# VHH binders against F-box protein At1g11810: the designs that were tried, part 3

Target 1, 377 residues: F-box protein At1g11810, of Arabidopsis thaliana (Mouse-ear cress) (q9sa94)
Amino acid sequence: MTTTMSTLPVVLVDEILARVPITSLRSLRSTCKKWEASSKTNLVGGKATARKSSHVGFILIGDKICSMKLDLNGGDDFVDTSVNQVSAFDGFAISQLFHCDGLLFCISNNHYSNYTLMVCNMYLGETRLIQNRSLFESYQNFCSYAFGYDSSKNRNHKILRNNSVSGGYEIYSLKSDSWKDLNVDLEKSIHLWRLGSVSLKGNAYFRVIKVIEEGVWEYNLLCFDFTRESFGKLLSLPFESLGDEGEGIMVISCVRDDHLAVLYQRDTLGIWISTEIEPNKVSWREFLQVDLATLDGFPDVFIAGRFIVDEEKQVVVVFGQETELDLNHGNAFIFGRDGYFTSFTVGDAPPEDFTSYVPSLVSLQIDKTGKRKARDD

## First folded at step 6 (VHH; framework vhh_8emy_2)

Design o23 (from k7 with Y100R)
Fold by ESMFold2-Fast, scan of step 6:
Structure o23 (fold): chain B 377 residues (1-377), chain A 125 residues (1-125)
Amino acid sequence: as target 1 above (377 residues)
Amino acid sequence: QVQLQESGGGLVQPGSSLRLSCAASGFTFSSYAMHWVRQAPGKGPEWVSSISGSGGSTNYATSVKGRFSISRDNPSKTLYLQMNSLRPEDSAVYYCARTREIKYSGDVYTYFDYRGQGTQVTVSS
């Protein structure tokens, strides 16, 4: 069975269309282009020339997808945030969210079925439900997912799935609407972190743990190339990561849709941005390093989960968990140069996932032969 | 050396009950989370249930929740799976499995390092 928008309830289709205003998307594109066109922020005559920067994406709060807009105002550290639940997914308990090429890939655990996989184009109002190839139930925490596309004409979008229980790999193709087993030559000592794949220019980047010997491991990064359908070489990190249990916290994020950023938290918080990123090669530059012990009012326990880099304002926005507080609130922190530090609240609970979002015209429609149709407008 | 040995499988009628056991040796049993995984003929492995090292936390696949109960006896180094209201779909080889945990970013990465040889459960239909 091929699943398209025609198989969804009418109310869900209407809600998807209502949640993505065209004027909002146009404004975001204009703002991003204008900001990216600048090589630097100028300081003239003792005055800073600062522009409003806007970051938009989707966050997962509990089991609900919410749209988020974050405005960082210039010359002042004022932050304006808006978080709105996306009603199109009401009735679905969403556990993971991925973005690639204007498409959202969502994983849902529902009372009706153990797993539902969906790919959505929110701008076009199109959704494709992905049929499970396997008749077997897999505990979600034992599966790792990645979303990307190959270099073929019109881009074939693909989903990689690894099941740590079976040790097997399989790949789904949107073009053929089918799964296939994938023979992957990955060293036995390398383990994919289930949370941490980021799509970048069609490929997916994973946080991985390399086991050196019993009780000794190190953090690394690994790229899955959706064109070659294979993993690249281990990518070097800009910090020392060799250690035992509890050695530190590593998070990865996409910057400007073409670079990778890594955050490493210990007693300091370091941010690095790639200067070159390829499936088998990476080079890094330091963006920011903050000594957390020097920050007045910073919580004693904080675990970084997701982050956003704003290079023009020279700040990073970090979402995470505060274990010392009795209040169930979603706090985020902004770190900058010269000890700049502030906080704000984003929702009633800490975000479990976040992805930036840029709309596209990629079609999820199936033609009469069961293949995805190219969309020009 | 780590060894896991399952027993207790057999042929039963739909609606029947069966109790599986797994004898563990070669490691500090109480320090490891343990799992039951099953594999039906011609199919891949499916996770069934998990129990923490202390026995204080348990989890179940939705297909078996309310029918199966996982437990452990740390002094005797034995893992159990009590299966009630068995269905034809439960027919499979049941494996006892151990996981290792690596704590990372405030979360726990779990990977399977050992499993037993399995015990066959057949629910006639």
Scores: ipSAE 0.029, ipTM 0.480, lowest interface PAE 6.0, mean pLDDT 74

Design o24 (from k7 with K103T S105K)
Fold by ESMFold2-Fast, scan of step 6:
Structure o24 (fold): chain B 377 residues (1-377), chain A 125 residues (1-125)
Amino acid sequence: as target 1 above (377 residues)
Amino acid sequence: QVQLQESGGGLVQPGSSLRLSCAASGFTFSSYAMHWVRQAPGKGPEWVSSISGSGGSTNYATSVKGRFSISRDNPSKTLYLQMNSLRPEDSAVYYCARTYEITYKGDVYTYFDYRGQGTQVTVSS
């Protein structure tokens, strides 16, 4: 079946922004420099002037959502960054951020209290608050979340929640605006990390650990298929896991909206990109491998958190902690071929999360009957 | 094999007290944090209380704080929940649960790996 456009090409995004009233664009200008430039040029069905090496997304610094634009300039070591706080989330302390199909899924918590869940379309200026269950839910440390959509016409967007207190799973549907329990059978030895799930082609990919024996575990990867509402098989990783001592760090990211990337840090920093990725099957290719010990001026302590792959420039941008004791440093590092290394600053604190962002026309409006309105085709 | 067996539930009037017990076997009890979890008919599971392996740290859900008290006796491998000032909304099956904890780069990741068969508490009015 022909799918509706969930994620718009850059050219169409700029064209549509030129048609949106200025009052509707005001909240978006502080979230994305790319949109600001597009609205100023008043582009009408023309070709977009967006640069290939520009990365636009949302970053979580402390408990605040900020828009970020990162320009990687050719030939020079100059990196231009723009970070602006998003006022639409004033009054909320955001702990987690997920992106799928041009929508942001945000979790706000009140320290040991109930969570406020919300889905936002920043392009359309729409927000939907998700109804909480009638009973008190587990604390932040007991829940894992994922965001995706099924293969139905106009895509039914869904949120998966694992409540580790029960070992149970539940799923929220934006179409029905309701939660339901899922009968999901995973081995007791398999546990989802609280952070690190990414949305890809409507499905969610989790970093998981598999417990072998007391104190001995290894990394694995697992997909949740939102169409079938079930988990796939454990997916193989392109590196050997040495998780018995927790010496290795695994991070996952989305590349070009259709590929998964994995970063594994131990004595080296390795990045692999999927050549094939499906719920029950994965194949990998090596993108970059960096020996951190050979880099002049590189911090003695660095823990990778999030990353961006730029295939055109053959670099990776890694956000992380420079030192376990210096939580005030908001530095990011760029790694490339042959020992290429540089750094830049992203705010005064280490970013807790980052997600790339491409706008869409997915409507969050609920009609008179409580049904979500379809996209404008 | 790990086994957890709850007891002490029953039917009581609002304002009454009950003490739940959980007998643990098949693991080094004092090395694991233990929890009480409840589930009412037609509702999701709710975490009630936790206690560290040594018994030095306890935590409570907001709905029960000040009314419930968790404790453990490591020599007898028994977990307890003292429930005071019971309310109709406390009616649920109460489960004893164990967590597997992973400390990684300064963060503690907590996963429930075993729970018992449960004991029914009914507070009628």
Scores: ipSAE 0.320, ipTM 0.655, lowest interface PAE 3.3, mean pLDDT 75

Design o3 (from k7 with Y100I)
Fold by ESMFold2-Fast, scan of step 6:
Formats: structure tokens, sequence, C-alpha cells
Structure o3 (fold): chain B 377 residues (1-377), chain A 125 residues (1-125)
């Protein structure tokens, strides 16, 4: 049997969720039970309405991991949103959230250490702290991370880390619970975006900045293949990129676990979804184009951060902030065809990093006694 | 072409001082922020100190604050690190590094784009 549930029917997912093991972390257990209830509601809703557009996952709001349910069937001007902080992460300031195959990879800064790396299985209530990553705090601002898995039986989940200060790469393996240095052939003019990569079919996709000359750069995409442990070639974007003076915002997201989506915002907001996506090849189709200047009542300044595509409703949900100084509200917009747009508030700060909830049976427990690293004392 | 060449490392006793130098060429030195970074055997790289292009702003890692001083001489295109009260834990290869700034979503992001080959500092009795 598979150790993931991403391809399972909702009914079978509910049956598996009902068998959640006993955990010591009440907040994680409560979150899993809450999503079990949410999944059952979606089944009833789908049966009653023929199909229900509902999204369940984790979202990073400010420095806190929250569970989110987004129901798009509540009417055109209203969105039924449930957002609850996951208390298991109280005491941690979470800076980045990654999702791969039902596992969460989190980067946190806490009161007693500079940065902590964690892999969490929310379904099983398991957390693995990744040790021996004692970097000075400022170096995390120069590190890019990616989360994926290789093609081995039962999938070996891995974390790629690049430190731009050293130019070095290293890779962590969940099976071996160890890091190794990685020799990577990547052009010096290419800089991995530090605040996000997207896991897709086991590989990681990066926004990259290619420096052409001083003050001039362009956006590209780059894939890291966790099976081959190497980068692919630069992937073409479906738009002309503008990176000079901070013009143009590019965000990437995963759609239905098998497609990559890209959002590009400048004077217009465009969404494209991949039709083919491989480490060395991509093809795109346009999903939505919005002329922001034609939207009556749209804010004068809006900075897109993350997005969710709903192909059934033909809409995109975009999380962002209305000004650079809007630190009190997490605003989101729903864009659709023929000038349709509406807005809602998700939380107390601009949302960062959304990941869809897919339960996983992958154990984070170290099953090999005697392979623990010696302590440095 | 951009070149950064460190010098001034060596073997010293605990409590000693050293001054590191970095000779820069191939770019307008005064237009770039410069940094010192170090890497000890078995450890990841550690940022040590930074200085703005004009020299008007400096920053230091907590572990070296009050002991190290960064400076630059823009006419001679040279970066310096004065290291006082050296400790065994300061033993590392010290690298001179340049950064560029890229604007994104109204914020300014700093990327390290060039680094020298390093100079070894060993603090041992």
Amino acid sequence: as target 1 above (377 residues)
Amino acid sequence: QVQLQESGGGLVQPGSSLRLSCAASGFTFSSYAMHWVRQAPGKGPEWVSSISGSGGSTNYATSVKGRFSISRDNPSKTLYLQMNSLRPEDSAVYYCARTIEIKYSGDVYTYFDYRGQGTQVTVSS
C-alpha cells in the first residue's frame, strides 16, 4: 500500500482519518479531528449540490501556522472561511511553510535558538526536529529551501538547502536522518528566491532571478530533481518578465498536486497553468487575465503573495496586502471572468504560504537504533 | 572581471590581534556593500560583519561584536577586518564577499554574488 493519501477518494480519506493514532499533542490531534469533520461535510455537500468547491489546508498568517477551510459555495459576495491557529506551534515564529506529499516542512525562529527546521505529519501527530543546523540568524535570509522526494519505493523525502553566502548546496534525507554536501552546477548569475519553492510530483520548482547586469534582472523558473539530485535547465515563462526597480510580482503554486500555476502581477493580473511540467520542459495555458484598472473599487496598491486556483468555479483566490504597511489585516481577493471580483479577510496579518491538506501515513520516527549522531559535548 | 583577494591570516595565540585585508578589482568598489564571512571545519558558513558602500553603516555578528571592527578604503579598493581578543572559536577561513540589492514587492533583498578564495585564521596555543 501507498504511504500517501493524495490520490484516495474522499470517502476512503475519511475512513483513514477516523483511525488517527493517539498523540501527545492535543492541538495537532484536534486539528486532525477538525479536518475529519470538514472532510465529512464536503462529502455531504458534494452529494447534496452535485459538487462543492471547498479547500482545506494550512496557511501561514504572520508567523503562525493556521488551519484554513475555504468554502466558495457561500455566494458571490460572501466566502465562508474558517481559520484557526495550530497551538502545537505556539512559542515558534514560523517564517516558511512547505508541503510535499502530506508532510509539512517548517522553518522557525524561536527564543532559545536562531533557527529550527521541522518536518511534521499532522495526520499522525508526529514531528521531527532536524538537528545540527546552527547558523547565525542572518544566514537564514540568504538560504533557499526546497522539499521533495525521490522515486525510491515508499518515497525518500528530502530537503535541499542552498546558502548563497557560501554558494554551497546540501541535501537532507528523511530515511537516513542526515545531511550531505551536494555539488551543483548552477550559473552564478542565477539566484534562487529565498522565500519559496513549490513541491510538485516529488520535484521542487523555484522562482529564480537571473542577473543580466547591475540593476537589471529577469524572472525564470528552475526545477530541482530529487531523484537525480540535480537542477534542470531554465524553464520558459508564459509572459515577459520585468524585474527592474521591483516591477512585476511573480508567484507560483501547485494545482491538484500535478500542475504548476504561475501568477504575474503588474498592471494586469495573469494566471497560467502548466499543461506539461518536467524538470527540463514546460508548456502553459492561460487560465485567467484580469485588467486591475477596470475593477471598480479595487485598491490602488495591491501586492499578491499566494494564490489558490479553483478550476470548477473558474476563479482564483489571491492572498496579499493592500499597502506595504497593511500589517493589521490579511486581505484576499477572488478574481473570475467578466470583471468578477470580491474580497474577504483571512486573518490579522498578510497571509504567506498556503498548502493544501493531504493526510500522510509517512512515519517521522527514526526506526534505526544506534544511528543517532553523537552530541557535540 | 570581479576579483576579491584576502590576506592577513595566520596562526596566533588566544588574546592576540590580526588585521585581514581584501583587495577588490573589476568593479566600482564604493558602490557596493562588502562583508566578511567565515567557515570553520565541520560548521556552516557564518556572517561576521558588513559595511555600506560609503562606510557610513556597519553591522556585526553577536559573537564578534565589541572585538572586531570592519572598515574600508575606497580610494585603494581595500576592505579590512580588525580582529582583537581572538579566541579558539574564531579559527576559520575568512572570506571577503560582495552583495547586490534587488527590489521586490517594495522590499530590498540582498544577495551575495562574489566571494574570494579565503584566508585561514588559526587561534591556538
Scores: ipSAE 0.273, ipTM 0.654, lowest interface PAE 4.2, mean pLDDT 75

Design o4 (from k7 with I102V)
Fold by ESMFold2-Fast, scan of step 6:
Structure o4 (fold): chain B 377 residues (1-377), chain A 125 residues (1-125)
Amino acid sequence: as target 1 above (377 residues)
Amino acid sequence: QVQLQESGGGLVQPGSSLRLSCAASGFTFSSYAMHWVRQAPGKGPEWVSSISGSGGSTNYATSVKGRFSISRDNPSKTLYLQMNSLRPEDSAVYYCARTYEVKYSGDVYTYFDYRGQGTQVTVSS
């Protein structure tokens, strides 16, 4: 998912924030204003400085949500990172983070086996706790999630949940504040990747595993259309993974809020960006191809986890682990053309998730008296 | 075609034992992790127990740990669940399930792809 900055007028922003209690807004105001300032300040001492590419969003570090700003300096290879824990989520162990239409969907996997689903508007300071069907609490490890919205007036934001144990699908609607079972026609040979789907233009895109025969499978992509509440056709990938058996690593991300990017790592690191992306159709162009074996000082083992595409700088930022047991620092690499690469550290643990964020005016408030009483308790 | 067929359910008194069996066909049984899943009337499915393809690793839901034992006989392609000290809350249809395991970044990801027709267990009186 690529980062973009909000350009909302300061007067309108301040009016909205004034409607929420001051003590609960201080950190949020600081975060939102930092993001807005990043899009507007390219001058130092009355002179234009080399343009910085700024990427802002939320990141998971050690089960905690942090705000992150990443500045890529145009004049040298220096990378500025700013990471601040978001206090609104103190007391929650967050396992997954999704972004759609300025809203965050968060999944908590508490140490006490409590399971919480929540949708947050960080800009308005609003949170909706989602009624979890208690019958599915024991199956958190077997659930896949997606966040999107339909084409109705004012957008009905929805959450898709697949429980692989039952093979069942269910969908939650923010407008009705209710779950319903969904009959989905999906082949048994197709399995949704349980970590991560990407929201794009209201729909969700999944990495999927397609089993061809015993011991032979391949990566594919599927779109879930939240308007029709159905999956599209398998979308073609710009690389071959048949017979891979998990030796290759596939990651997806958004570019320019309207295109999908795919990263595939094996002996090389390839990045492709969609030229056309629709629920039943995709076309790709190659963005970057890196021969990892030719890079001096590159780790012998590196597992890509998340990435950000910066088309203006012609680089990709990849978060991952240098070894499977290295959980004491968040390492990241910047890959560019002609063998360019550099590294930097983010936080005290590898980032588990990253999502770009733009403030939103979408309200999460519910009029139901019973819902309010449940929140007060 | 992959097929899973459960048997061994029945009506028993609290404190009793039952052994459930699942006969598998249509795939290389020893290459797949197997699971027991149960569903009580009016409730959603609940994962009960799992066993690796080799039988070297087993896991249990907290509600059954210490009372239930999962095992497999790969030559006969049969999965078992030994249920001891049965309680009324164990009453459910018990399903045998297969998962496809994907190794990624040192972790094992499990995807359920096939499930049997189930066998009824009723713990009453």
Scores: ipSAE 0.354, ipTM 0.706, lowest interface PAE 3.4, mean pLDDT 75

Design o5 (from k7 with E101T)
Fold by ESMFold2-Fast, scan of step 6:
Structure o5 (fold): chain B 377 residues (1-377), chain A 125 residues (1-125)
Amino acid sequence: as target 1 above (377 residues)
Amino acid sequence: QVQLQESGGGLVQPGSSLRLSCAASGFTFSSYAMHWVRQAPGKGPEWVSSISGSGGSTNYATSVKGRFSISRDNPSKTLYLQMNSLRPEDSAVYYCARTYTIKYSGDVYTYFDYRGQGTQVTVSS
């Protein structure tokens, strides 16, 4: 058994994570209740428009989870943004953030190849530390993760882990609190993107690279079905996706909790939204196309990261980097039709992820039988 | 068709030495970085060592640095791992692996695309 000096014992860390300070718990519940109210509120007149163009969720800035509200209802050049660090995670450096059906899955990395995995219910203020099956992963970036749930009546959230070193797959079940090996058939020419699967309707959608021949590859999408515990077929993209030494940038995001969006950047910034998305089928429509070279005052170098689509306003909010040297600047851009663009500052570091929030009543506490409180019927 | 075939494993005493070999075929061996990875029963896979296509650069996991040495013979298309001062904790199935490297958004991403069947190393008294 390997334990690093920089890592607290699992028992001690688990006790700390299980106890969120009352002040932080009240703040989290207040934030989550406001987000739920905002999404469900029947407002009249202009306030109905304000509701539709108000985005709330969690954002990863550097190594910190923050709550974010983005309000686009103030006219063309007005953006009302609030970002607040979630104090429940102050003891952790978070490297990856996933969301599925009101639960957050977080990966903390201490730079010594020691990973802490945790699932959080922000609405209930509960956190569970997930025990790693092995501590002998001596290199930091060989695993990819996905978060989803079994679509049975009593939803069972699951984590898929692919270790690229072994080529093997493992799946964790929240209900059984255990890992198991997963025998999956995936073509050797297909490689999962290391960072950033997106959860949608309980399944995970991956950016993948398909090797056509030596030195030639293309982007595709692939769904992992957490109910069947299997991969679907490759899903087509709405653009020419042939890779050429990494000149194009591809990003995926969720829209309205039931559709997938894809962003592709080279000379232009293109955004497409799915018209149909299922594990083995996809259809696309173009949402926006922006020629970055024609925008007055736009940075000479821009690398797109995560994004948010606002269909009511006909804009996209893109988080990204203006230059490889601006690691301490957190700028975001809003792009619209006819050359419309504006910018705002999100934080002190480039944002890496944004995930829309929904409340969850799933308990993460272990009951007297050693099982989680969620119904096991 | 890419193929990687390991050999040289066995049962040895603590403190012994063992040399693993990996015979490669079906690709231009000298153009690819090669790696050794291991997996013990009940444990996840562990990266052990890497070597560049030319053999000019090597890297090692902290747990084996100073005891293991990776090398390659490009004319014979063979990868080697010389293991010295073996310990019970080195017991595992050892795999040779190839990586495919992609440049994306100013960063370099490396994927393991082929792995051999493995060779068992058991260090026991």
Scores: ipSAE 0.088, ipTM 0.561, lowest interface PAE 5.5, mean pLDDT 74

Design o6 (from k7 with K103R)
Fold by ESMFold2-Fast, scan of step 6:
Structure o6 (fold): chain B 377 residues (1-377), chain A 125 residues (1-125)
Amino acid sequence: as target 1 above (377 residues)
Amino acid sequence: QVQLQESGGGLVQPGSSLRLSCAASGFTFSSYAMHWVRQAPGKGPEWVSSISGSGGSTNYATSVKGRFSISRDNPSKTLYLQMNSLRPEDSAVYYCARTYEIRYSGDVYTYFDYRGQGTQVTVSS
């Protein structure tokens, strides 16, 4: 039987990783591209180069997953960034990326208008392909996804899918490797934003549109509890978002793995961080307010897409789109106190998605003694 | 109250034609994009076709392109689907659906908010 580093017992993998010198780890990683990506993320965010103002994660540039490290150290205006394509996904055109509990959930489109759902553990080098329910079910712009886990022992990781074409909800369980229909009592005036869900403490938080009347809507937040398999009540936002279509941009992000942040862009760019976040309750504090009209050199058009909060440095890093100006390179902006504003380049095209990432030892293999044991015989 | 009511389904032989209708009420019909969606037993819903509020733009799923034609009559508040050269795999319940659209930054985010009760189409020999 061939045993690779990624197939070692969980406790031994952690022990080996803790003891091996950085130089030796770099050398070992060069042999396996999947393991290399995971090891680089671990070294940046943890054991060998622990820096509180370092941010690591995955971004989509075009249709490619790239690893990113962002260092906000070394004094004012110092930004050190590295972006590297993750070779494990070289065969896939990725359209959406989600992270929960060290696992990546990816949606891929192929040349024949088919799509593939997959869950990946980059640290262990494991991938599970998930069967869609129909070969003609490529309604990516009509579907909202969320990734989370329930409170059961060893966590059952789950994917929630809302297909607005049916108005229905369905849930996939990694443990059973199966989909089931879900009866969800959600008001008809509430619509999940397709790119708005983030995982937090096993639950998923959605940006939602609440339609008040024809042409009038507001932003809200909604939590899906993967243990109860139900939505909570609408969660209040720290800003007023009532208006006609085409007004403001709302983005959400995770902070410290246990809190939500919300960014709202209109005439100003505001960032708030939750002081309390539960499925049915939220409280907010203001982190930063920026009057975009007062910034020298800020582009005439900018649409915030994703953001990172650095509480120690008192800055926010915002990724977004600048219309035609972004076609040949990607720019990100850093906003801070007292009108502090700077920019840096991330890649050859604007980032379409970003998710923070930490390595995990969660196995994607089907239990040999469980429902799928017949496959092992 | 928004209401969508489909009609025109039935049992036909392969190669036959059917015309489905959807009567809409309770909203400004011409202001909304409309769609046909179908669902066969044991399968998920499949988007079939869409038409803009003015009728100036139409789209079709690859499986029906060249065989189906979507149209609308805004004065009568009716949506149509002309189905030609029907195949056994076209057997499904066909639903009329409305979308709510949010437009910003040059993109359109589309949400299905209302759907009718459906009309059964069975293609069998």
Scores: ipSAE 0.294, ipTM 0.664, lowest interface PAE 3.7, mean pLDDT 74

Design o7 (from k7 with S105G G106S)
Fold by ESMFold2-Fast, scan of step 6:
Structure o7 (fold): chain B 377 residues (1-377), chain A 125 residues (1-125)
Amino acid sequence: as target 1 above (377 residues)
Amino acid sequence: QVQLQESGGGLVQPGSSLRLSCAASGFTFSSYAMHWVRQAPGKGPEWVSSISGSGGSTNYATSVKGRFSISRDNPSKTLYLQMNSLRPEDSAVYYCARTYEIKYGSDVYTYFDYRGQGTQVTVSS
């Protein structure tokens, strides 16, 4: 059977809040009046060390959720990083992490081949379990997920699931605590990449693969609009994908909570940030271009997996692996202007997911009338 | 053109056995993982079982594990599903399906790209 968890420990929430950058807390206060009151009374001793170029979030290393703080405010080649396993999840093998509006969506796999979906509010110590019975042990290889919310009053948070076995789509609503089928079809040549969904302004952006012919495919980008519950049109990328024989690597990330970034690696490492991003429209600006062959000490083989953009320092932090066969090597590289390049290590395995963390007052509790409950003061 | 054709369905009593077959053509059969998928009236499709291209690895849905057995004959380009101890809840149209694999570093991502016309299985007293 699946082990259930009712609440997250308050001490864990306090510890995580202490690591949140001061700029993130100020941003949260500007968007939520209830959160503003709560943050004023919160015991966040970690504020004393908060800096403009400090990144805090959750990271998935192997099957474990870890909290990560990355501090770039040291000397030019000095990086201060801390990674700590989140003990509240010690009994769970976590496969995927998603973040939207201060909530975490996690997929857990237990040794009885039962997959558990859960939404967590780390600030309130609340967890909602969404169990799906009759799943097979390889189910995750056939499903893509996305997390977002609609434009209704008080934001109805939703999970989109694509099951490639059925070709069908279904959507879960936090407000109704129920799944429903969606009549949404994509061209058969378009496949959602399971590592590609990023929540942005309530909608989800997918890295997609378009199959041109057997063995030949290209990257593309697609938005799911949680208000209209439909996909937009394919969005233009700022580079041409060569996709033949899998030579190019594409990764997407969120910047400033309202912009999308794309990384494309082949002979060079290119990063672009959106100047405008909506479900049916995108425009891009180049952020950084790096010729990997010119970097002294850069590994002969490197595959980018995740990245973080720091616009104030004009650098990008890229997580990945040095060889295709080395799954125990957790290297990260920092690239900047004028040939700036340095490296550091993040644990024993490449991070599979990184999700920035901000506290939320969104309640996962529902009263008997179906209304959301929230803490006030 | 890729073609998948199922056969072997029928009406049987609970506790009975059936063997389904799927004849494949238009592609290199031994290079692809194959699957059985079922759909009951008024319900969505459910994955039942999978087998690797070589036949060396098999997987089963929890609801059929220990009762069903998937196999393949690569020379004849045929996929099989042996169904034992059939239950009323096994009643469905059974489809043969192919998956396409995309490599990304050390990972492999799997997508369903083709499915056959289906064969009806009805388990009733």
Scores: ipSAE 0.333, ipTM 0.665, lowest interface PAE 3.3, mean pLDDT 74

